# Designs tried in a protein design chat: VHH binders against FAS-associated factor 2 (Faf2). Part 4

Target 1, 346 residues: FAS-associated factor 2 (Faf2), of Rattus norvegicus (Rat) (q5bk32)
Amino acid sequence: MLPFRFTYYTILDIFRFALRFIRPDPRSRVTDPVGDIVSFMHSFEEKYGRAHPVFYQGTYSQALSDAKRELRFLLVYLHGDDHQDSDEFCRNALCAPEVISLINSRMLFWACSTNKPEGYRVSQALRENTYPFLAMIMLKDRRMTVVGRLEGLIQPDDLINQLTFIMDANQTYLVSERLEREERNQTQVLRQQQDEAYLASLRADQEKERKKREERERKRRKEEEVQQQKLAEERRRQNLQEEKERKLECLPPEPSPDDPDSVKIIFKLPNDSRVERRFHFSQSLTVIHDFLFSLKESPEKFQIEANFPRRVLPCVPSEEWPNPPTLQEAGLSHTEVLFVQDLTDE

## First folded at step 15 (VHH; from j4 with F27R V29F D112E)

Design m2
Fold by ESMFold2, look of step 17:
Structure m2 (fold): chain B 346 residues (1-346), chain A 124 residues (1-124)
Amino acid sequence: as target 1 above (346 residues)
Amino acid sequence: DVQLVESGGGLVQPGGSLRLSCAASGRTFSTYEVGWFRQAPGKEREFIGAITSEGGSTYYAVSEKGRFTISRDNSKNTLYLQMNSLRPEDTAVYYCAAWTIEHSGDTIYMYEYWGQGTLVTVSS
């Protein structure tokens, strides 16, 4: 009966609608989109050989991103594993040398089986109707756009003609965008060079100020060194004068001329002046050194020589003479001439 | 809408390991694929790997040698890149990115967001 048959089809349609919610298509969830592309590549090479267009090795979204960034056409091929025309298309068209050359030289080529989740999602997105399916995608007016679809079996000469037609009709959009990007890049490079020149100038100014600071510090240290040297020399001179005064105060008194043990000594100083003084034979030769040291005109360092025989008198304690002898022990006569030799520079 | 912040870059010796982090805003992982890219000086940007949206599966570039592992803290909006057996050629700025595409008629709307990148240097 007609009412029964109507109800039967309606109930079946409701049942099929409900089953979609219970048993979703396993291809609806993409889990390994790179794996889907790689598996197609391997299957293609197994079935049709290695002479084929270069496959894009990445996901659909990556292929779109690269096509947009590089301003290239993207050719998308969706493969129907079970469709009767798929083998002929792959062998006769895609593997034709002229087609391979065109695809490799002019476009990115992304391909996937619609039995895999990645291919299935793309087939739904591109509204694929039958196999073989090709779509051409490019950046047009700042948006990625499907600019051509080819569905059904096509011979290699016709494929070349149709792909070329699509590219020729749309190539001006890519050329214009390429020129605009080049101008923007050149402007950014110029601005970067100007910024780098400014920073270099700033660094040069900072280095100049650092060098000025170092120069001022160097000059200040040199001035301090000179001042310290001056103060040290003044202190040294003062100490020497005080030492001469101390020696003068400690000298034993000059013996009277009537003393039988007196020795009159005439000293010939380096400046050709002569100084005479009486000493006692019992006195140490150190008294002679102390007397000469106490004289204002004496050299700072000197030695005392007798001339006959020629000898240096040990008037100062030394490593060789820890205890200088007396005038008597040194063999001096009641009158003696001694020579003072300047040792200041030696 | 989407904010991505990378961290964990630095200097590491050859053969060493480093873990990069990408903190994502809001509900980024529920709507977008999130993944890692790198760009060495003078080279093109290179895909490393990603996680599919809504807590999905991880996957890697065909060029990946198996030295890198992508993971996510299921309780946090953070994606990780564990890098092992590092070599000087791994020196690059590493970027975190989130993306999705939508078709409307013949128009394809591409939504992509990028972090600022984190520098990884592999050198003795």
Scores: ipSAE 0.744, ipTM 0.883, lowest interface PAE 0.7, mean pLDDT 85
Fold by ESMFold2, fold request of step 17:
Structure m2 (fold): chain B 346 residues (1-346), chain A 124 residues (1-124)
Amino acid sequence: as target 1 above (346 residues)
Amino acid sequence: DVQLVESGGGLVQPGGSLRLSCAASGRTFSTYEVGWFRQAPGKEREFIGAITSEGGSTYYAVSEKGRFTISRDNSKNTLYLQMNSLRPEDTAVYYCAAWTIEHSGDTIYMYEYWGQGTLVTVSS
């Protein structure tokens, strides 16, 4: 062994190892995984024709996701561009009509060249030993699982048998998961229906309480209305009585019976009672109205009539008589009988 | 753990434009791919496009016709969906999602998080 040869190889080995940390594999950075799939599909059709299994047009992650969601088998093909058996496998096995029919009817088929970044990434994950390479993947016990690997050249009849065997051995896991998903769905639907029924019952209870509250408020409102009406009526009566007392206090004194200008008036009230009072001829007829208004037994609204001639005396200011006349101007005699007519309609 | 909040939905006239936002929590963009989906009433959920983790490259569904553009504002932890030339058939609830995959032996762990969605209505 020569000393130069020993040290030279050792130094080169160390340097080659260090270069791996500086120079990454160009395939290790995935940039367009969908493009990698489409590129393989076009290359496949150019080399082998258009009669082939339907390729899944998406990334490996998407194929896995779809297989899991749909509870389907996923067949993964990794193409070794430089392997001597790749062309024969693609042309004679994958493109065989019976193989196409099997793959198209029973599984998703994802394929990519290991020279492309997406295919290389899957190669690193599946770690195939040789080409052609197929892997069968499915949901098994809640986990996506590689359940079969086929490596090396295989004839179409044997490929069909191997794929069918793998699927038949594993179909029970997919059926079991399908049933469990139906159970979970039925439980969620039932829970939602129970929640809807609970909310409907709650709204019915709220409606009952709202109706009870409205009934209580209606009763309370009617009681308040009656009470306010009673208070208003009492206030009205008090105001009327106070006004009657005020008018009485403001009346001029009754003239002496001996006064030559005194007028003795006998009032016949609506209750058939009689009231007598003397007035002075110079006083306004309003004094007569104020006197009658001050009496407790007089109506709240009335008019005063003389009988001979029959006429209504203008005892209250109006548009026709803004200043009512005096007793003298109204033509009253020294003794008069006047009638009080009730104008209120109780 | 991952929180995604969409905003910017609303009513827009045909031919108009609208920009949706997805505010993401923490270091979501460094760990997960983040993207946009939509679901029209009575239809299946449809992928629109996404941004890859740790490289920030955007990619779109095969069916995407170039009317929608995805961008990211690194300073705001926000992913945007710019929608142009909107049509009535674009009416849908638009969702932001974040996802990643981890293989451990034959077991595949799928981590997937969804926002609440934002309604976009395109009508005259």
Scores: ipSAE 0.762, ipTM 0.904, lowest interface PAE 0.7, mean pLDDT 86

## First folded at step 16 (VHH; from m2 with E54S)

Design p1
Fold by ESMFold2 at other seeds, look of step 17:
Structure p1 (fold): chain B 346 residues (1-346), chain A 124 residues (1-124)
Amino acid sequence: as target 1 above (346 residues)
Amino acid sequence: DVQLVESGGGLVQPGGSLRLSCAASGRTFSTYEVGWFRQAPGKEREFIGAITSSGGSTYYAVSEKGRFTISRDNSKNTLYLQMNSLRPEDTAVYYCAAWTIEHSGDTIYMYEYWGQGTLVTVSS
């Protein structure tokens, strides 16, 4: 006899039994609510056939959300796997052609076994008393509301009558909600149109201000350009005057009339005036140019010509004449008349 | 009370990958389910997947083909959506949402919060 061995098994058995009463129901933790729905659908088809109402393929929360959004009735079926009436109800009521047609045409149909965590969660929320269990849910007065409960075995004709009665009694609430949503939509469309018109007018005002700013800037730039041109022209005139004064200061003195090596030159200017000046035969022709340039009456660009024979005198350095000759080398006589031609426009 | 901010959207080539982020307020995951939806132009909003409240388990829509993976960084209170093998048909605005349901008698209180959305464009 080994009473410790027998007692040991008995004590462990009692302990295991007691732990089952304090251990949380495994259905309390929802881990795959979509899987719970799919497994019920497969089990249903295996047991009762493929001719059945279309199952909503999603969680209870999703079915509620879709029913609210679409303003549809939601029929919730809680299946008691071990209840004696479940097979009869599924086979003879849910699968009846007239029931299938009603459910498919008028409502969303969500179904789950209460042995699965998702079904168990819904069971605890809906608090059914017996199986089979159906609840009808719809949007009523801005809240999703259970508007009908059917418990216990029911024949297909009675099921149709009771579902239809619940829907007809509550259809007015859905019509009212559709009207309210249409009013909100019309208000939103009007508000959008007003907002778009306001934004368009605001952008038009901004465009007008932008164009005004651009026009002011364009005018200012034109005024500034004109002012700069005036200032540059004044500077050019001043520089020219200073250059004329500098050349005048650097001119060699006019030879005496009694100097045998002097040349008296009479210049005929483009304005028909005449200027006379004596030069020395040894001087470069550049002094003739410098003298004429120093005169206020002279053109800014000019050339000097002799007539009899007609020729242009090389009075400034050029590509052909890098070093202008002297008056003697140019062949000028003791008295000459030279013509000044204006080249300013060439 | 609940704030959700999506980021990570943009332009991607077909066959590419993109990871979206949803930053949530600090207590959101303990009270609400949090998940991803998308809405293509002219189409209804489509559920992608979510994390269950308090348990942190992920689950996906029946229609999801396994190209998308949801994960969470608890230290940052951030939900992620990893999208692989992207196609032009995946072009949509992607939304992060948080929701919970409370029953009180026959009345069902539904709480839903949505981010502003982030655009994902899959171009040729």
Scores: ipSAE 0.740, ipTM 0.884, lowest interface PAE 0.7, mean pLDDT 86
Fold by ESMFold2, fold request of step 17:
Structure p1 (fold): chain B 346 residues (1-346), chain A 124 residues (1-124)
Amino acid sequence: as target 1 above (346 residues)
Amino acid sequence: DVQLVESGGGLVQPGGSLRLSCAASGRTFSTYEVGWFRQAPGKEREFIGAITSSGGSTYYAVSEKGRFTISRDNSKNTLYLQMNSLRPEDTAVYYCAAWTIEHSGDTIYMYEYWGQGTLVTVSS
């Protein structure tokens, strides 16, 4: 009794080992699904002629995808090459003019032999019981659904009636989905328009803020420049005042009127006022410039002119006169009138 | 989740060649078919070709005339589209896609994923 149990498991193991050398069904591996469809179309036309429903030229998955996207019925035909009724069905039902018209006008039509890998894959999925086999597939409640199956030989008038019945029973689902897609499309268009408007408004706000920042910075820079100009002018005025005070402090004393080398000079200033002062003949003309510069009312730049003859006296060192002459060397008399010309704007 | 990223698009002269790449996430090629589509301006999206999940074999649209070749780099999870003898009518956005189907009774579960696309322009 125990030996039979042992031999049963051992024999079963031998069978399992031997079964793995059984050739895999050559249809179990899909290698060229489009080729499988094309080969069926060619075989169909050779056997039954070119008057037939328009075949979908693509894979089963592509046909399903197109039916879903286009909200159309998909009719799937699985051809049993070796079944006794297949030729009769193809010749008399599928190729009937009224059937061709119905299929071409109302549905996508996908067909393949179950002896080809693509057809076999669909056969394993749809699990038909006999041939001829038709399945109707459509989008129902947001999922692709097999809504009808027709198995066995059927005459063309009955085929039309059955296909029409299946479509009429399910047409409402396609209408409902079509309406829902239109609503979603209108909502998407509105949202895109709102998004575009929002982005445009955001860019406008960002540009407006950027311009405000640039204008505030430009105003700040201008205000800073004006303030720096005012401070620079105040420094210049202070420096000028300090230099005038320095020159005043360094002036040599005015000679006595009784000094025989004394020169009395009357200066006519640009404001038509007169200032007189005595100088010594031995002093440089720079003393005259320094005296006039030390006056509160003097121009910042000036030149000194004698009238007869009319000439500009070299009272400041220049390229022409690196060392200004003395009053005596310049030919001034004991009493002289000199004119001060304002050069401040030059 | 499946993620697909196309690259390699650009401007080419007529008669030229271009190779597009589709980088796929994780186990995409073992579970899904992966393939190439294109959409020219004003036209419907058009299937070019794909690689099968179960057999690893390449196949092409009925309309394909042999100018395009699909290949896969197993080490990089990348699908390629080699385009030769390009013509101005090949100008389009090229998409990578991955898909699979499961039947449960009468219900058909369809899984499909798309990349963002890469533009190919063929002009003189």
Scores: ipSAE 0.751, ipTM 0.896, lowest interface PAE 0.7, mean pLDDT 86
Fold by ESMFold2 at other seeds, fold request of step 17:
Structure p1 (fold): chain B 346 residues (1-346), chain A 124 residues (1-124)
Amino acid sequence: as target 1 above (346 residues)
Amino acid sequence: DVQLVESGGGLVQPGGSLRLSCAASGRTFSTYEVGWFRQAPGKEREFIGAITSSGGSTYYAVSEKGRFTISRDNSKNTLYLQMNSLRPEDTAVYYCAAWTIEHSGDTIYMYEYWGQGTLVTVSS
């Protein structure tokens, strides 16, 4: 009818249903431990007055933590609300002026009712036998330790004597721990100072190496740039010479002196040397430019001028003359003197 | 063993809000109480509030003015601190902590773990 897995879940469901009607001791679940402390403080003041030891306003674990950190004694009071001796103890011992003075000056004081969840939890941990109950807790041999328990009604003078006895018997452990912490603190400060000095030195060394590396790279790049410039200029020069040789190869032949259409032109170069050559009237002025360009001694950029009248001859294509004219179209005579103007720097 | 990592700190204007997160390892919430503390420069660390290990109830320091709310997301093992109506006096390093105690005879074993902290600055 019912498989084992289904039967198991059904039984579990019945168990969970039954648990809804059975609740454990309401004190066993801690929900507001700080509230438990505050409520005890208010109840105490209502019943016994405002002249009382200063209550630690926090949880038991917080009181333990503060006592450990501050190297102080922690006095824990567990209040039995229904115990016949609780009112007498609170009114006549705990609120006695000399007891208040001792507790306020020498220890942290944590108190709670064992009817509240926080107090109940501490009761289960400390396992008191009767009320009123006091426990003294301190850091002993690197562990928080219960070093004294006082149970049952006690008069204020006896309370002072017992608390003082417990503290005197155990004070040396706190002094020893205080000294050890100071030694550790001074060692930590010294190591931090040494680490900071080391890091500063390391940073300085790293900065020096970074600057050296940057300078080497900067020099390397400069050297590479200079070398590339040198190679580029050599390549440019070689290309120019190859172009001059190509133009020389492509020049039309010089006309015979007997040719009636020949033009004898004497070129005055920028170095004051003279070069003469015959051209044909039907040739484009570009032949004049190509001839001069092919000369080893010619500038890389030049223009060609006639003087009577003074004018620049359109020997290369330009916006004004996309197709340069022939020698005849340019009006050159059978004998001309032309001037070569160096434009290389312009 | 227990690992706690805070996040969410930063600069916030007065009157603003900020939500801090504390990511906790494994089964931290089932074994430990987990809570928030803060420490302003030059001052002692102070408790803000926590969540109990059993029952998962939140509680706060008596000094808490009700501007801060603690909540937990069990599916992400994360504790949150929602801070509202922030004031310049709230400027501090905020710490997540987990703790539990165990009694054995007269000896009290205290287990306490702390995150590295996250800075919250409220600009005046």
Scores: ipSAE 0.754, ipTM 0.896, lowest interface PAE 0.7, mean pLDDT 86
Fold by ESMFold2 at other seeds, fold request of step 17:
Structure p1 (fold): chain B 346 residues (1-346), chain A 124 residues (1-124)
Amino acid sequence: as target 1 above (346 residues)
Amino acid sequence: DVQLVESGGGLVQPGGSLRLSCAASGRTFSTYEVGWFRQAPGKEREFIGAITSSGGSTYYAVSEKGRFTISRDNSKNTLYLQMNSLRPEDTAVYYCAAWTIEHSGDTIYMYEYWGQGTLVTVSS
């Protein structure tokens, strides 16, 4: 008797389980979860009117996420289209003005038909036993938790009492979490202010060090510039001295006083000293310049003037005189007095 | 450990178009819903749209007006957000996210993973 009936039901249960793997329920494939919620809202308004609790417009997972983030209760309604009590519950309980006011003021309200894939998915997760079905969900001890389940037809006053009881029993968990979030936020703001103050002081220290480095570099650059100027001036003076010695060594010998082409020249130097030397009429005036340049007494730059007639002798090659003339060509007499003019600062 | 990396953000003129990419690790699309959110300065994070884990269907926020299109390239493990007719109010940081939920008794386990975001600026 009983063994056959028990075995038959057990075998049927196994077959039904296996059939779910072969012939999945068409509601098991969620394709447009937002559309499922919107379609329920439109169906609800068509059947029961526009005076109803505000529906959450989003998926179940979005409603859970928003409830968690906002620290609010989430009321989930699963609508059994085929259940005999669904219409009465919607008309007389959900649409009661005091129920609407409670739901709108204290919670998020997510609703869907279990004939739609999104509602079916939530039904499989919540595993309701009958309709109408309500679940209350909130963040409790850091986990979203079903804290109340209401199944079967409920009158509006009893619904209000039951929802209020569930919320009052669980409100302290939300208050505690809200306080902890505010404490963490205040700590983060203080830490950010401390970090900003530290970074400001670090930037001030870096700027002070940068200015000190700039001052040291400016000082070093000025010292190097002065040293380079001193070295350049010393090298110039040494080169001048070497050139004077070279010119002295290259001077042609003084001609004999008895030479008919000998020219005796008396030079009046800027230091009022006089220097005499004989030259040959055939020699270039450059010999005169080279002789005077070789003298220790002579200026670094000079020109040579004659006075009868008054003129500057072209003793150095120039743009006007590429080849300085000979003493003969310059019109010098057998005895001449020439004046050396200092041009060193010109 | 799900990893999501957004790319493709930048400066775009009003009326222009931009395509954002979200590269996902391993088997993210088979296990999680993956979608796009944005957060404008001083505003709350806003859902744009997503692709379901089973069936691979796209869906959008009720508020979405049809300027944005979500697509997926399964060979590259990449989710795209095509944004057209961009307006200055679309300026925001755009985030890619992957999520799933699991019920165990009365406890609801929510698994959420977020990318670092990519900035989109729409201005002349």
Scores: ipSAE 0.751, ipTM 0.896, lowest interface PAE 0.7, mean pLDDT 86

